# VHH binders against Acylphosphatase (acyP), part 2

Target 1, 93 residues: Acylphosphatase (acyP), of Lacticaseibacillus paracasei (q038c3)
Amino acid sequence: MVKLAKQIVVRGRVQGVGFRWATKMIADNLDISGTIENRSDGSVFIQAAGEPLNLAKFVAKVKAGPNPYANVSTYEEQPLEDVPNFRGFQVTG

## First folded at step 1 (VHH)

Design d14 (framework vhh_7d4b_2)
Fold by ESMFold2-Fast, scan of step 1:
Structure d14 (fold): chain B 93 residues (1-93), chain A 123 residues (1-123)
Amino acid sequence: as target 1 above (93 residues)
Amino acid sequence: QVQLVESGGGVVQPGRSLRLSCAASGFTFSSYEMGWYRQAPGKQRELVASISDSGSTINYADSVKGRFTISRDNSKNTMYLQMNSLKPEDTAVYYCARDLYYDSSGYELFDYWGQGTQVTVSS
């Protein structure tokens, strides 16, 4: 299947709540590759690549909050034209 | 080897204060979100307070908001919990934890090392 990739920025209660590791578990279960990091402005930055159906499921779960402590108040995404050669889904920062 | 060592617990009367410390070693402390959890006898562990890797984002459980203050010093690899206006219901073993993760059933688990520190609030 054709792989899609997205660049995502989320804001809300998304740092200090295990957001990155919870998101990694979802990504691993859906065969999504990419990176996730905390930004100094309190946002979380994600690059995610995978098959369209699984990427859509990943996005839905991220928007809903990947765990009970998280709350996503804003979600921004842009397509990535070139799919980077990611090594699994990596937590950085 | 990852190690988290809690200290500062004790026995106090209601209304008093305690400051807990968590000394971290064996990993890059400044790269991890950290939190304080507690567990009272016969109860499930609960998140009390959490802090982002930079210290800029902080969250508290509703039961402690306005009474507890979490902080961290990345230059010293330490995290603190200042506990004011302590109540009997704050009695628990307090654990410091590295980034949360969830098992396949979706229940909260935490990544920590050490025995915790006992806080008892009673007369």
Scores: ipSAE 0.014, ipTM 0.317, lowest interface PAE 7.2, mean pLDDT 82

Design k01 (framework vhh_8k46_1)
Fold by ESMFold2-Fast, scan of step 1:
Structure k01 (fold): chain B 93 residues (1-93), chain A 125 residues (1-125)
Amino acid sequence: as target 1 above (93 residues)
Amino acid sequence: AVQLQASGGGFVQPGGSLRLSCAASGRTFSSYAMGWFRQAPGKEREFVSAISWSGGSTYYADSVKGRFTISRDNSKNTVYLQMNSLRAEDTATYYCAADRSPYYEGDWTSEYDYWGQGTQVTVSS
C-alpha cells in the first residue's frame, strides 16, 4: 500500500484549546502516524503519514478545526519526501 | 513553569475501579488543556484521554471509551481520571501532561510541554 506524507503548519486559535489532543484522536482513528507540536510563534506544526484517502480525511478535519474550541485561520502544507519512521502519532514539544 | 504530579495508581482485580489524580503547580492551570497518557512495559506510550482548558470538551482513546471519565477542578488545580471496568490490558504507568502555551490572545510564552511523574496501575487477578 502506497503511503503519502505531509508537513503542515496551522495558525489561529490552535494552542491552549485542546488542538493537539483532538488532532491526535483523529490521527489514531485514521491510522495516521507522525508528530504534532506547538511552536513559539503560536503556530502548530504537524508531520503526518498514512494511506492517501485517510490522509485526505485527516487534512479535511484539521482544516475544519479538530474540536469546537479551535479555529484554523491559516493552513499550509508541503509534501514530505524524506519520511521519518514514525511510531504512531505523537504529541511533542 | 508548570509541574505535574500523578497519583492514585495501585493494584486492582479485573472489573475493579481506580481514580487517578494529577496535581498541578506553577502557572495558571485553567489556561491549559490536560491529558492522560500511558505506557505498558515494552510498548509505546499511548494517548488515553484529554480535557479542554474549560472542561467543556473531553476526548478518549477507543480502547477506554465508556469505561474512563476525565474531569478537572480548576479551583484545586487538579485533573482526574476515573477508571472503571479495568482490564489486564490497562496495566501501565499513567502520565499526565499539560498542553504548552496557555490560552492568551495577545502573546505566547515559549514553554515546553509539561509531563508529570507517572503512577503505576496493575490489573491482575
Scores: ipSAE 0.000, ipTM 0.172, lowest interface PAE 11.9, mean pLDDT 78

Design k02 (framework vhh_8k46_1)
Fold by ESMFold2-Fast, scan of step 1:
Structure k02 (fold): chain B 93 residues (1-93), chain A 124 residues (1-124)
Amino acid sequence: as target 1 above (93 residues)
Amino acid sequence: AVQLQASGGGFVQPGGSLRLSCAASGFTLDYYAMGWFRQAPGKEREFVSAISSSGDYTYYADSVKGRFTISRDNSKNTVYLQMNSLRAEDTATYYCAADLGSYWEPLTSEYDYWGQGTQVTVSS
């Protein structure tokens, strides 16, 4: 099955609340591969690839907040033209 | 200012053990995820291990699974990396990072605060 990939930027209370690690757990459970990192402007940047229905579930959970401490106020996405060869879902600096 | 201080590195022979510490000041660790990264000469920075804010979830790079253990002691505002069965390929500068929110000061803040690294050298 063809994997889809998305580039995601989220803003809100998304740094300093365990956002990246909670998002990794969701990704691992849904067989989503990719990367997640904090950006200097306060946003979180995600590249995510997976089976279409699982990717949609991943997006829904991220938008809702991956843990009780997070609050996503702004969500932006765009397709990735090339699906990178990710090794699992990695938290990066 | 917020600070992370990594310590505990040094020289060790293959098969030996070291315990790294990452002490936080200027904030409390209770609500923040913590990670360890390393960088060997001429290589990109590599993920080593992470622990969730709750302590319920730990993550390890495949290269260190079964040999390294991450833990935290929130009463001491410190996270630890216990490194056992060390190999020459573990030689690197080790850095700790905190998922710190600096949302109100985004233009001047690094959200991954990297303290001064600690050098680990594994050789005979």
Scores: ipSAE 0.000, ipTM 0.142, lowest interface PAE 14.5, mean pLDDT 78

Design k03 (framework vhh_8k46_1)
Fold by ESMFold2-Fast, scan of step 1:
Structure k03 (fold): chain B 93 residues (1-93), chain A 124 residues (1-124)
Amino acid sequence: as target 1 above (93 residues)
Amino acid sequence: AVQLQASGGGFVQPGGSLRLSCAASGRTFSDYAMGWFRQAPGKEREFVSAITWSGDSTYYADSVKGRFTISRDNSKNTVYLQMNSLRAEDTATYYCAAGEYLTSPYDSGDYDYWGQGTQVTVSS
């Protein structure tokens, strides 16, 4: 099975609204592994790896807001050449 | 809308086992995360366990880790709670719940639909 990995940065109403936990639930549902953390500049940094279709669904749900309280105003991504060996999807920071 | 029916409660001695079932009606069961909560007389509802829509992730209260196992069968629209090594402190009415958007699986307020509950009594 082919797996892709991405680095993602999101901005908006993405801290203090349960964003990291809601995103973890989506990742777990789609068999996405990686990490998610809050950054000091108010952004959220995500590394995500999984099957292409599931990763695309993950991205779509994150962009739409992983729960009704969140609002993603800016989404930026870059591909990762190597797929890191993640232990599930972990909330850090 | 989904309707939930919890069953499988009863009387059991300490150290015994019970399996609770939560049957959902409707074609939307697989769109929801499912949770189990319990409430003892005079106490607030507390989280027990939760499972994501696919079954890929499970969550447990510290008090039940290693003793309880949550699972689901989307082909039967049913979620299960296997309860082993039961203790008197597990005596409560057990409720199943479904949530579309969970900020936290631990927060009962995030769940949209609730079953009527099934009573579990652990006593000698």
Scores: ipSAE 0.000, ipTM 0.218, lowest interface PAE 11.9, mean pLDDT 83

Design k04 (framework vhh_8k46_1)
Fold by ESMFold2-Fast, scan of step 1:
Formats: sequence, structure tokens, C-alpha cells
Structure k04 (fold): chain B 93 residues (1-93), chain A 124 residues (1-124)
Amino acid sequence: as target 1 above (93 residues)
Amino acid sequence: AVQLQASGGGFVQPGGSLRLSCAASGFTFSDYWMGWFRQAPGKEREFVSAISGSGDSTYYADSVKGRFTISRDNSKNTVYLQMNSLRAEDTATYYCAKDTEYFGYSLPDEFDYWGQGTQVTVSS
């Protein structure tokens, strides 16, 4: 019943293809809270928190591409030790 | 050509209500997410709400959740924004927008904005 959190950076064809909003839909369905934003270097930055099994499903779907238009070429994650009190899953950039 | 015409703005006191309409033409209306954005003087344009082509999914900015309701009537090619419990900080020009991507199931990441919008002023 413990919740985990991760900080994620993805690169590839991940901006201008509906990536952030498709990822939000997946997060909402899996009760994942956090934020997602586009970065100026073309990457997408995600903070995600949830139940371990649902977080693992979320990660798998993001790595596979959250929609057919996206292509994830690199995926990097780090544990997030100080978990913010997120309000749902928010698109911020 | 795609055309979007927002209307229904006006003057209202704090706590009041307004209903905005956006009449759309030039594309298959039910295939696209529609949204509302607003811009106050000296501020950046901000997202307000969005609705899927079918009307089954809606999203709201945290600042308007519980007060605003987005809806659409695909038979009339019109999207609506019902604004309740209006506050001075809701004062802005409101724009309706169409998703840039055509794929039916895709969530909007980018919107096209059209026309001059409709002005909402909340003041006593």
C-alpha cells in the first residue's frame, strides 16, 4: 500500500504529437499524480507518483509511446525521494 | 477555411453567471477537441477548458474547476462555456480554439486560435 514516485525524462518525437495530453489520460486511468512539461531542449519532463503496480504500468505505457504519433528514443528515470503533494496529473509546459 | 466565432461575453457582477458560445465551420466538428482559452490585459493566454469530439471527456484548469462547465452540441457545430460564481480575476477576452491534430482519439497538445474572442468583465 506504499506509494512510489519517479522523475522521468523522455526524448524522441515527444513534442507536437499530443504526448503530454495522451500521457495525462494514462495517468488519470491509473491514479497517477504528478506533472508533465515540455523542455526547451526538446525533451519531456515528468514527475509521477502512485501505487507501485500502477506506476510500473504507467512507465511501460510511456516507454512504448502513449499514442501512435510519438516515438520515445530515450527514457531516463530517477527515484523522487521528496514527493510533492500533487493535485492529480497536470500538464504544465 | 476554418472559422470560429465566440460570443456571449459582457458585464457581470461578482458571483454572477454568463454562458459563452463558439460557432464553428469549415471542418468536421465532431472529429476535433475544442477548447476555451482566455487572456487578461498584460497576461499570457491561459488554458480554461477542453472537450473531446464526442463530448465524453472534459478537462478544466484548476482555477475554474467546479465553477465552469464546458459542453458541445455537434448537431449545431457549437461549443459552450457555462461560467458560474464569476470572480474579478475571470475578467479577460475568451477565445475558442480547435485542436490542430486530426486523429479522432488524440488529446490536444496544440490549439489553433481564431477571431477576436469575446470580452468578459466581472466588476461591481
Scores: ipSAE 0.000, ipTM 0.142, lowest interface PAE 13.2, mean pLDDT 80

Design k05 (framework vhh_8k46_1)
Fold by ESMFold2-Fast, scan of step 1:
Structure k05 (fold): chain B 93 residues (1-93), chain A 123 residues (1-123)
Amino acid sequence: as target 1 above (93 residues)
Amino acid sequence: AVQLQASGGGFVQPGGSLRLSCAASGLTFSSYAMGWFRQAPGKEREFVSAIDWSGGSTYYADSVKGRFTISRDNSKNTVYLQMNSLRAEDTATYYCAARYSESWYTDAEYDYWGQGTQVTVSS
């Protein structure tokens, strides 16, 4: 199956609230591969790859906040032309 | 105060089954990921299983994968561990724990801990 990939940056109440764990759980359930890390500027950086329908569902859940304590105030994405070879969905940082 | 009350332990023969329960109070249960850890006498505490806040994702230690199943009921503020095909090596005190952290396998990432329930697998 063809995969699409995106780079995503989210800002808001996204660090210290279980954001990366909740996002990983969503990714695992939707067979999304990639990485998620906290950035020093308070943002969260995500690279995500998967089947287009599942990737769209992943994005919708991230934008809505992956758990009740998170609040996403800004969401930025751009496509990745080359899909990186990810090993599952990994929390880094 | 936050309390996690583990129960369901006991004595069982090898090959038997037990179901552990952990009832939470004093926290917004549906906002916490939950984990089970165990500690045998003279050993360090080890990870057993974890479940995210929604119940949609689960993780297992290799030693229990295929034999144990973690689940939760957010309407009852309870997490469960169904233990099948029990072995003598599963003998330990089992602890439930709650966290906001992104790491499921490191006990230092868990915010709250229960008192534990003893499981003894012996002939």
Scores: ipSAE 0.000, ipTM 0.110, lowest interface PAE 17.1, mean pLDDT 81

Design k06 (framework vhh_8k46_1)
Fold by ESMFold2-Fast, scan of step 1:
Structure k06 (fold): chain B 93 residues (1-93), chain A 125 residues (1-125)
Amino acid sequence: as target 1 above (93 residues)
Amino acid sequence: AVQLQASGGGFVQPGGSLRLSCAASGFTFDDYAMGWFRQAPGKEREFVSAISTSGGTTYYADSVKGRFTISRDNSKNTVYLQMNSLRAEDTATYYCAAQPGFYDYLSEAHEYDYWGQGTQVTVSS
């Protein structure tokens, strides 16, 4: 199978609102692998890899807010050209 | 009143199996993530496993991965821990706990709102 991968930075009301947990549930349902962590500047950093259509769905759900308590004000992404062998979708940091 | 009633503990030999149950009442169970923690004599309470509000996502401590399985039945307000291939080092009092389902910190005991009385598991020859 062909996989795409992205690194993503989101800002807004994205820490202290269950953002990482809700995003992991979406990732698991879409067979997205990667990592998600809180950053010291208040942002959330995501590495996500998966089948292109599922990755697009994942991105759309993250941008919309993965739960009702989150509010994404800024979304930035870059392609990951060297894709790590992720073990599922892991919450770190 | 809020209650979490853990049961299913007991004495078992190494390699044996037990199934723990935690029956919840007095709160909206479907809105809460559930966790299992354990505490051996003289040790801090440690994380074992957790399950999301729907049961769609599960988490395990490295020490129990592949041996324990967490599940829940929202129609019965109950969470379960199936414990296979038990080892002497699994001997502890096992506690179930509830945390609002939107929090990230499912392995952190201080993030849990409600705690049960615990059930003792002893693995010995």
Scores: ipSAE 0.000, ipTM 0.112, lowest interface PAE 13.3, mean pLDDT 82

Design k07 (framework vhh_8k46_1)
Fold by ESMFold2-Fast, scan of step 1:
Structure k07 (fold): chain B 93 residues (1-93), chain A 124 residues (1-124)
Amino acid sequence: as target 1 above (93 residues)
Amino acid sequence: AVQLQASGGGFVQPGGSLRLSCAASGRTFSEYAMGWFRQAPGKEREFVSAISYSGGDTYYADSVKGRFTISRDNSKNTVYLQMNSLRAEDTATYYCAAKTGPWEYLYTSDYDYWGQGTQVTVSS
């Protein structure tokens, strides 16, 4: 019924390993909307919005690594007070 | 290196079916993920479907889910797109593409090698 949103930054082996694709598949399966992009400092930046239980599952899967090739060494999140009106889950940047 | 040749396009009535083939030349076909993209006149090239190098992972654009099926035969160096329940909005030139690595299938920029297109026309 109610959607929550978070900004997420992950670091580790998270670029060049299919991280964005694997994360998008998880998001699509859990009806999470948002954006994901590679940053020039080697991090991945995510904005994610969805129903609380699905968002929690999304976060758990991202922290664990969305595929066997990725390794998340740091995970940082902040709540988004305003939930953006995302159209699906999009790769940007 | 891999070279790709798409074929199997043609004219079909709405509700009809076509099977597209993409023949690859090169000794490492089984190491590539494969995708199908399409481009209608005056529009940008858009994603249709993709299959991992093992065939264990497939993805479809929402507009074709349940109607199109992607498959591959590594012994024949060929990827197929079975298109059922065709609609006028499926009219486009269809391109096959190959990429190294098993991930990030959705965007034209993800793909390293492209074939020439095959035209599909669904009358309305």
Scores: ipSAE 0.000, ipTM 0.109, lowest interface PAE 16.4, mean pLDDT 81

Design k08 (framework vhh_8k46_1)
Fold by ESMFold2-Fast, scan of step 1:
Structure k08 (fold): chain B 93 residues (1-93), chain A 125 residues (1-125)
Amino acid sequence: as target 1 above (93 residues)
Amino acid sequence: AVQLQASGGGFVQPGGSLRLSCAASGFTFSTYDMGWFRQAPGKEREFVSAISPSGSYTYYADSVKGRFTISRDNSKNTVYLQMNSLRAEDTATYYCAVEPLYGSEWFRPSDFDYWGQGTQVTVSS
């Protein structure tokens, strides 16, 4: 099956709450590959690729907060037109 | 390369205090969660505390809440753990960590790029 990919920006209480590592755990369980990084404006930037149903589950879990301490106030996504060859799901930045 | 150097451990009597420091280098310190884990002899590592990049949010394990205080100085690339009212059960090697998970039920040591060098804390009479 063709993998879909998305670029995601989340804002809220998303830094300093274990957000990136909790999100990686969800990604690994759903076979989602990509990257996640903190940005200087307080947002978190995600690139995520995977099977469409699993990617939809990933998005739902991220929007709901990947752990009890996170709160996602805004969620923005755009399609990635070319799916990068990611090395699993990596925490960066 | 990421480097974390923990220091400040030692021998202290119950009810005493210690201040741990973790000097960080090799990454953009001010953009990462920082925190502390500990491991007692023959036990698994457990979460102790975490602090947000700006220092605005702090998190503590129930066992240390009210006794320990985490802080950071982004100008010095250093995170601190002030430990008050120490108990025998606080005896452990303390590790500085980048992006610690809040809560230990889903902890996996392989999820961390680098744990840093630990510092030994012994609380005994």
Scores: ipSAE 0.005, ipTM 0.202, lowest interface PAE 11.2, mean pLDDT 80

Design k09 (framework vhh_8k46_1)
Fold by ESMFold2-Fast, scan of step 1:
Structure k09 (fold): chain B 93 residues (1-93), chain A 126 residues (1-126)
Amino acid sequence: as target 1 above (93 residues)
Amino acid sequence: AVQLQASGGGFVQPGGSLRLSCAASGYTFSDYAMGWFRQAPGKEREFVSAISGSGGSTYYADSVKGRFTISRDNSKNTVYLQMNSLRAEDTATYYCAADSTIYEYGLWDEAAYDYWGQGTQVTVSS
C-alpha cells in the first residue's frame, strides 16, 4: 500500500497546551509516522505519512484540536512528494 | 462486521421529548467513542453530540447544549441521545457513528468516524 505524506502548519493555541503529545497519541493509534515540532513563530510544524484513510483521520483530528485545551485557528497543508523514512512519530523542537 | 443501528425517532410537538438509541455490534464497544450527527433535507450533515469510550467525556453542539444529553451503557453496547425541549429546527435524520481510533478528541468532526449507522428520522412540528 503506497503511503501518502503531508507537511502541515497549524496556528492558534497550539503551544503550551500538550498539543505535540496529544498529536503523537493520535498518530501512534493510526500508524502515522513523522515529526512534530514547535516553531519560534508560535506555530506547530508536522510531517505525517501513512495510509490514505488513516492520514485523513489524523488530519481531521488535528484540525479539530487533538485535546480539549488546544484551539487550531489556521491549518495549512501541502503534499510531501518524497515520503521520508520516518521512525515512528517523533516529538522534536 | 461492525454494525450500528439507530432507532427511537418519530413525530413530536415543539417542547416535546424523544430518546434515540444506537445499538452496536461486532467490536469492543467500550474502546470506541460514539457520536450523533443529523442532516436536514438540503443541508450538510452536522455534529450533535459525542461521548468517549469510557463515558467520561461528553461534547455538544452549541445549538443543543442544555437540551440534549448523550449517554452510553457499555454493558448493552448502546449509546443514547435524550432530546428535551425539541424545536422545529431539530427536525432531521439522526445518525450514530463510531470512532475506532480510541483517542477521544476531535469527536465533533464527521471525518473522525469510520462506522456509521442508518438514520432515524425526527420530525418536530405542530
Scores: ipSAE 0.000, ipTM 0.219, lowest interface PAE 10.6, mean pLDDT 83

Design k10 (framework vhh_8k46_1)
Fold by ESMFold2-Fast, scan of step 1:
Structure k10 (fold): chain B 93 residues (1-93), chain A 124 residues (1-124)
Amino acid sequence: as target 1 above (93 residues)
Amino acid sequence: AVQLQASGGGFVQPGGSLRLSCAASGRTFSNYAMGWFRQAPGKEREFVSAISWSGDTTYYADSVKGRFTISRDNSKNTVYLQMNSLRAEDTATYYCAAEDYGSSFYPTQEYDYWGQGTQVTVSS
């Protein structure tokens, strides 16, 4: 496949700061599909799929913080082997 | 589902070192946070160390911090515990355990899958 997919978990100041919507704007700009949701433990969970170079750019922007108010203290990722049939990039939770 | 097998235990003198290995079978090893626990005879099972599914986050019990190092190799489906400066109080059966990625990133007693243990004996 030309597209790669990853599961991502970020921690830090990532809830209540517009993180999910800022991340969606980045995803839409880079043609990344997937989902993003707040978890009850304060983390944000992302599934992201796209062209390898664009996915790498997406990851770099998320790690750096998608807006000036966010601070990512922990970033964890893994490849997705079974890529879900995503409908664009959806904000949930 | 994952099956776990711990190995590498043995008899060692105080101040010695051992490296424990936990081999996992299954196609989703990289989806699990992994932990090491130990149990001495007549004692409750206690937490030793944990590592997140990515390897980026590690946790250690205060009793082993600075002496033990946890690591993983997802290409080999294996987690390791390097045990340095061993003490008599480290004598126990050591167990590896797996916790599904989505349930928790923190060490817990509620790990989803447990392996058989490997015995570590520290004595002169």
Scores: ipSAE 0.000, ipTM 0.101, lowest interface PAE 18.7, mean pLDDT 79

Design k11 (framework vhh_8k46_1)
Fold by ESMFold2-Fast, scan of step 1:
Structure k11 (fold): chain B 93 residues (1-93), chain A 122 residues (1-122)
Amino acid sequence: as target 1 above (93 residues)
Amino acid sequence: AVQLQASGGGFVQPGGSLRLSCAASGFTFSEYGMGWFRQAPGKEREFVSAISSGGSYTYYADSVKGRFTISRDNSKNTVYLQMNSLRAEDTATYYCARSDLYTGWEFPYDYWGQGTQVTVSS
């Protein structure tokens, strides 16, 4: 089955609230691979790849906030034409 | 309706093995993580094992690591728990549960099966 990949940028209360690690738990549970990192402008950058239905569920959970302390005010995504070969879902700096 | 049907429990002597099954219906099984929990007489319900939606990631309580193996077959909508080297302390009712990360941070399970009794005794 065809896997899809997306690049995602989220803004809001998304740093200092356990956002990256909460998102990793969701990704692991849905077999989403990729990376997540904090950016210097206060945003969080995500690359995510997986089965279409699981990727859609991952996106919905990220938009809603991955834990009670997070608040996502803006969500931007674009498709990745080639699916990168990720090693699981990794939290980076 | 969401249904989770656990089975495979029974009586076994210490050192024996059992395989539990949990048959799921009423949702797209391949989109959800699954977990096994147990409740021993007079004790709180405790986590045993979990598996991600596609089976790539598995998690185990320290008390069962190396003895229990969780697996799933998405074509059959079933999650399994293979229990080896059983001990008297493993005696409990075993429950399967569907993972929903929105229901809580520490306890992300929204639907539970009725359970299957495992008794380990000499």
Scores: ipSAE 0.006, ipTM 0.301, lowest interface PAE 9.9, mean pLDDT 85

Design k12 (framework vhh_8k46_1)
Fold by ESMFold2-Fast, scan of step 1:
Structure k12 (fold): chain B 93 residues (1-93), chain A 123 residues (1-123)
Amino acid sequence: as target 1 above (93 residues)
Amino acid sequence: AVQLQASGGGFVQPGGSLRLSCAASGSTFSDYAMGWFRQAPGKEREFVSAISESGGRTYYADSVKGRFTISRDNSKNTVYLQMNSLRAEDTATYYCAADYSLGYEYVHDFDYWGQGTQVTVSS
């Protein structure tokens, strides 16, 4: 079983609009594990791991914004090399 | 299209309780995840709580976790928000929203917003 992992930072209108909960539901449905948290600079930080096709779908949905009141103006990703042992997909902050 | 009607708001003192209801009509209600959002004067709309289409998973903003409970009754096409231990900071107009099942290739927008219901927590 091949799994990939990514570290993601999104900026825009991404706090206070249900972004973290919508992202968790998408992750749960695609069997993505990881964490999501709000950062003090207004960004949202995500670590996500899963099957390549499901991870690609997860990324596409995050970039599109999980609801109409969220607007992702900046999307940054990089491979996550040191993958923590994630316990499902958790909201940590 | 899904049409939503929020109700149950009112005046309540700190520490009090209130139950909000969101009645849905139109498209099949059980196909939609449901959420509650709120907006206080001069602030952006913020997430409060959400429930999956089956009711099997619930989600809460940190500010309301342990005080609010979301539930749904698919036979009545209604979602509820039970608000306990209310604080002045909970004063806002509360909106319900419907979103397509997250199992689909595309997660549809919260295009179906109900009429808001005002909650005022004051002594």
Scores: ipSAE 0.000, ipTM 0.242, lowest interface PAE 11.3, mean pLDDT 79

Design k13 (framework vhh_8k46_1)
Fold by ESMFold2-Fast, scan of step 1:
Structure k13 (fold): chain B 93 residues (1-93), chain A 122 residues (1-122)
Amino acid sequence: as target 1 above (93 residues)
Amino acid sequence: AVQLQASGGGFVQPGGSLRLSCAASGFTFSSYWMGWFRQAPGKEREFVSAISTGGDYTYYADSVKGRFTISRDNSKNTVYLQMNSLRAEDTATYYCAKGYDEPTWLSAFDYWGQGTQVTVSS
């Protein structure tokens, strides 16, 4: 019914370690839609939308590191007020 | 040029098994993660499985855990997907994928082959 959406920025060892790939796998398993991209400052930017309990599970897994190679040193999130019409969970940039 | 040749698909009854192969050329195979994705008619491509450069780490979609096994042979530049206990829901075209931009990133376009069709039906 009601989907929540979040804008997320993560920093740490999050580029060159399969972070976007592992995060997409988690998103697909939890029926989370959105986008994920690497940014030039070394951060990863995520927009994620889904059922509240599944979105909470997604966030917990991202914070913990989506695979054994990643290390998340900072996690920032904000609600996304206008939820874009995402096509699945897509990797960009 | 990067080339990925997927094969081994076919028609099988529910509960049956198939083994897919992906022959890779045009890049240093042992330096890249490899993976399998699938796409059913009218649906988006979805992740199936991934394997690290040396085969030490493997990942599976929840829908295939315990039924599918990914492996690779770096001496043959080949990645495999052993599919057991097949279900009607596994019917899809299966694509082999290679990393792009980073060792573990998988691309849907430049590094995907034609794919191989798997049909599970009684």
Scores: ipSAE 0.006, ipTM 0.172, lowest interface PAE 9.6, mean pLDDT 82

Design k14 (framework vhh_8k46_1)
Fold by ESMFold2-Fast, scan of step 1:
Structure k14 (fold): chain B 93 residues (1-93), chain A 126 residues (1-126)
Amino acid sequence: as target 1 above (93 residues)
Amino acid sequence: AVQLQASGGGFVQPGGSLRLSCAASGRTFSTYAMGWFRQAPGKEREFVSAISGSGDYTYYADSVKGRFTISRDNSKNTVYLQMNSLRAEDTATYYCAAPSEGIYYDVLESYEYDYWGQGTQVTVSS
């Protein structure tokens, strides 16, 4: 199946609450590859690629908060036209 | 469905070491995270350590950080917990666990895990 990719920016209570590693666990479970990093403005930046149904599940969990400690107030996404060659799902920044 | 078999527990003196193993079957092992939890008599079950399906990321409770190391061998469907510098307060039954086949939220929380191995007892005493 054709893989889709998205760039995602998340704001809210998303730093200092285990957000990146909870998101990585979800990504690993759904065979989503990509990267996740904290930004200096307090947001979290994600690139995610995978099968459409699994990517949709990943997005739903990120929007809902990947763990009970997080609260997502703003969710923004853009499609990536070219699927980058990611090595698994990596926590950076 | 996942079947888990934990082993490696025993009696050790303070400052000693033990290596726990957890053999898994039933799902493609590299696709899911694995956790270790422990429970002492009269206490709640507590998180010890977790490792991502790829093995690229590990998590530790503050009480064990720097002393315990989690690893996995995806070719053998086994996760390991190397326990060094053991203390009396590490005495507990240790459980390995795998999340449900669906989406899970937080590998630190026991309620995210549907599949639990039979525990292996670790006793640290002089």
Scores: ipSAE 0.000, ipTM 0.159, lowest interface PAE 13.1, mean pLDDT 81

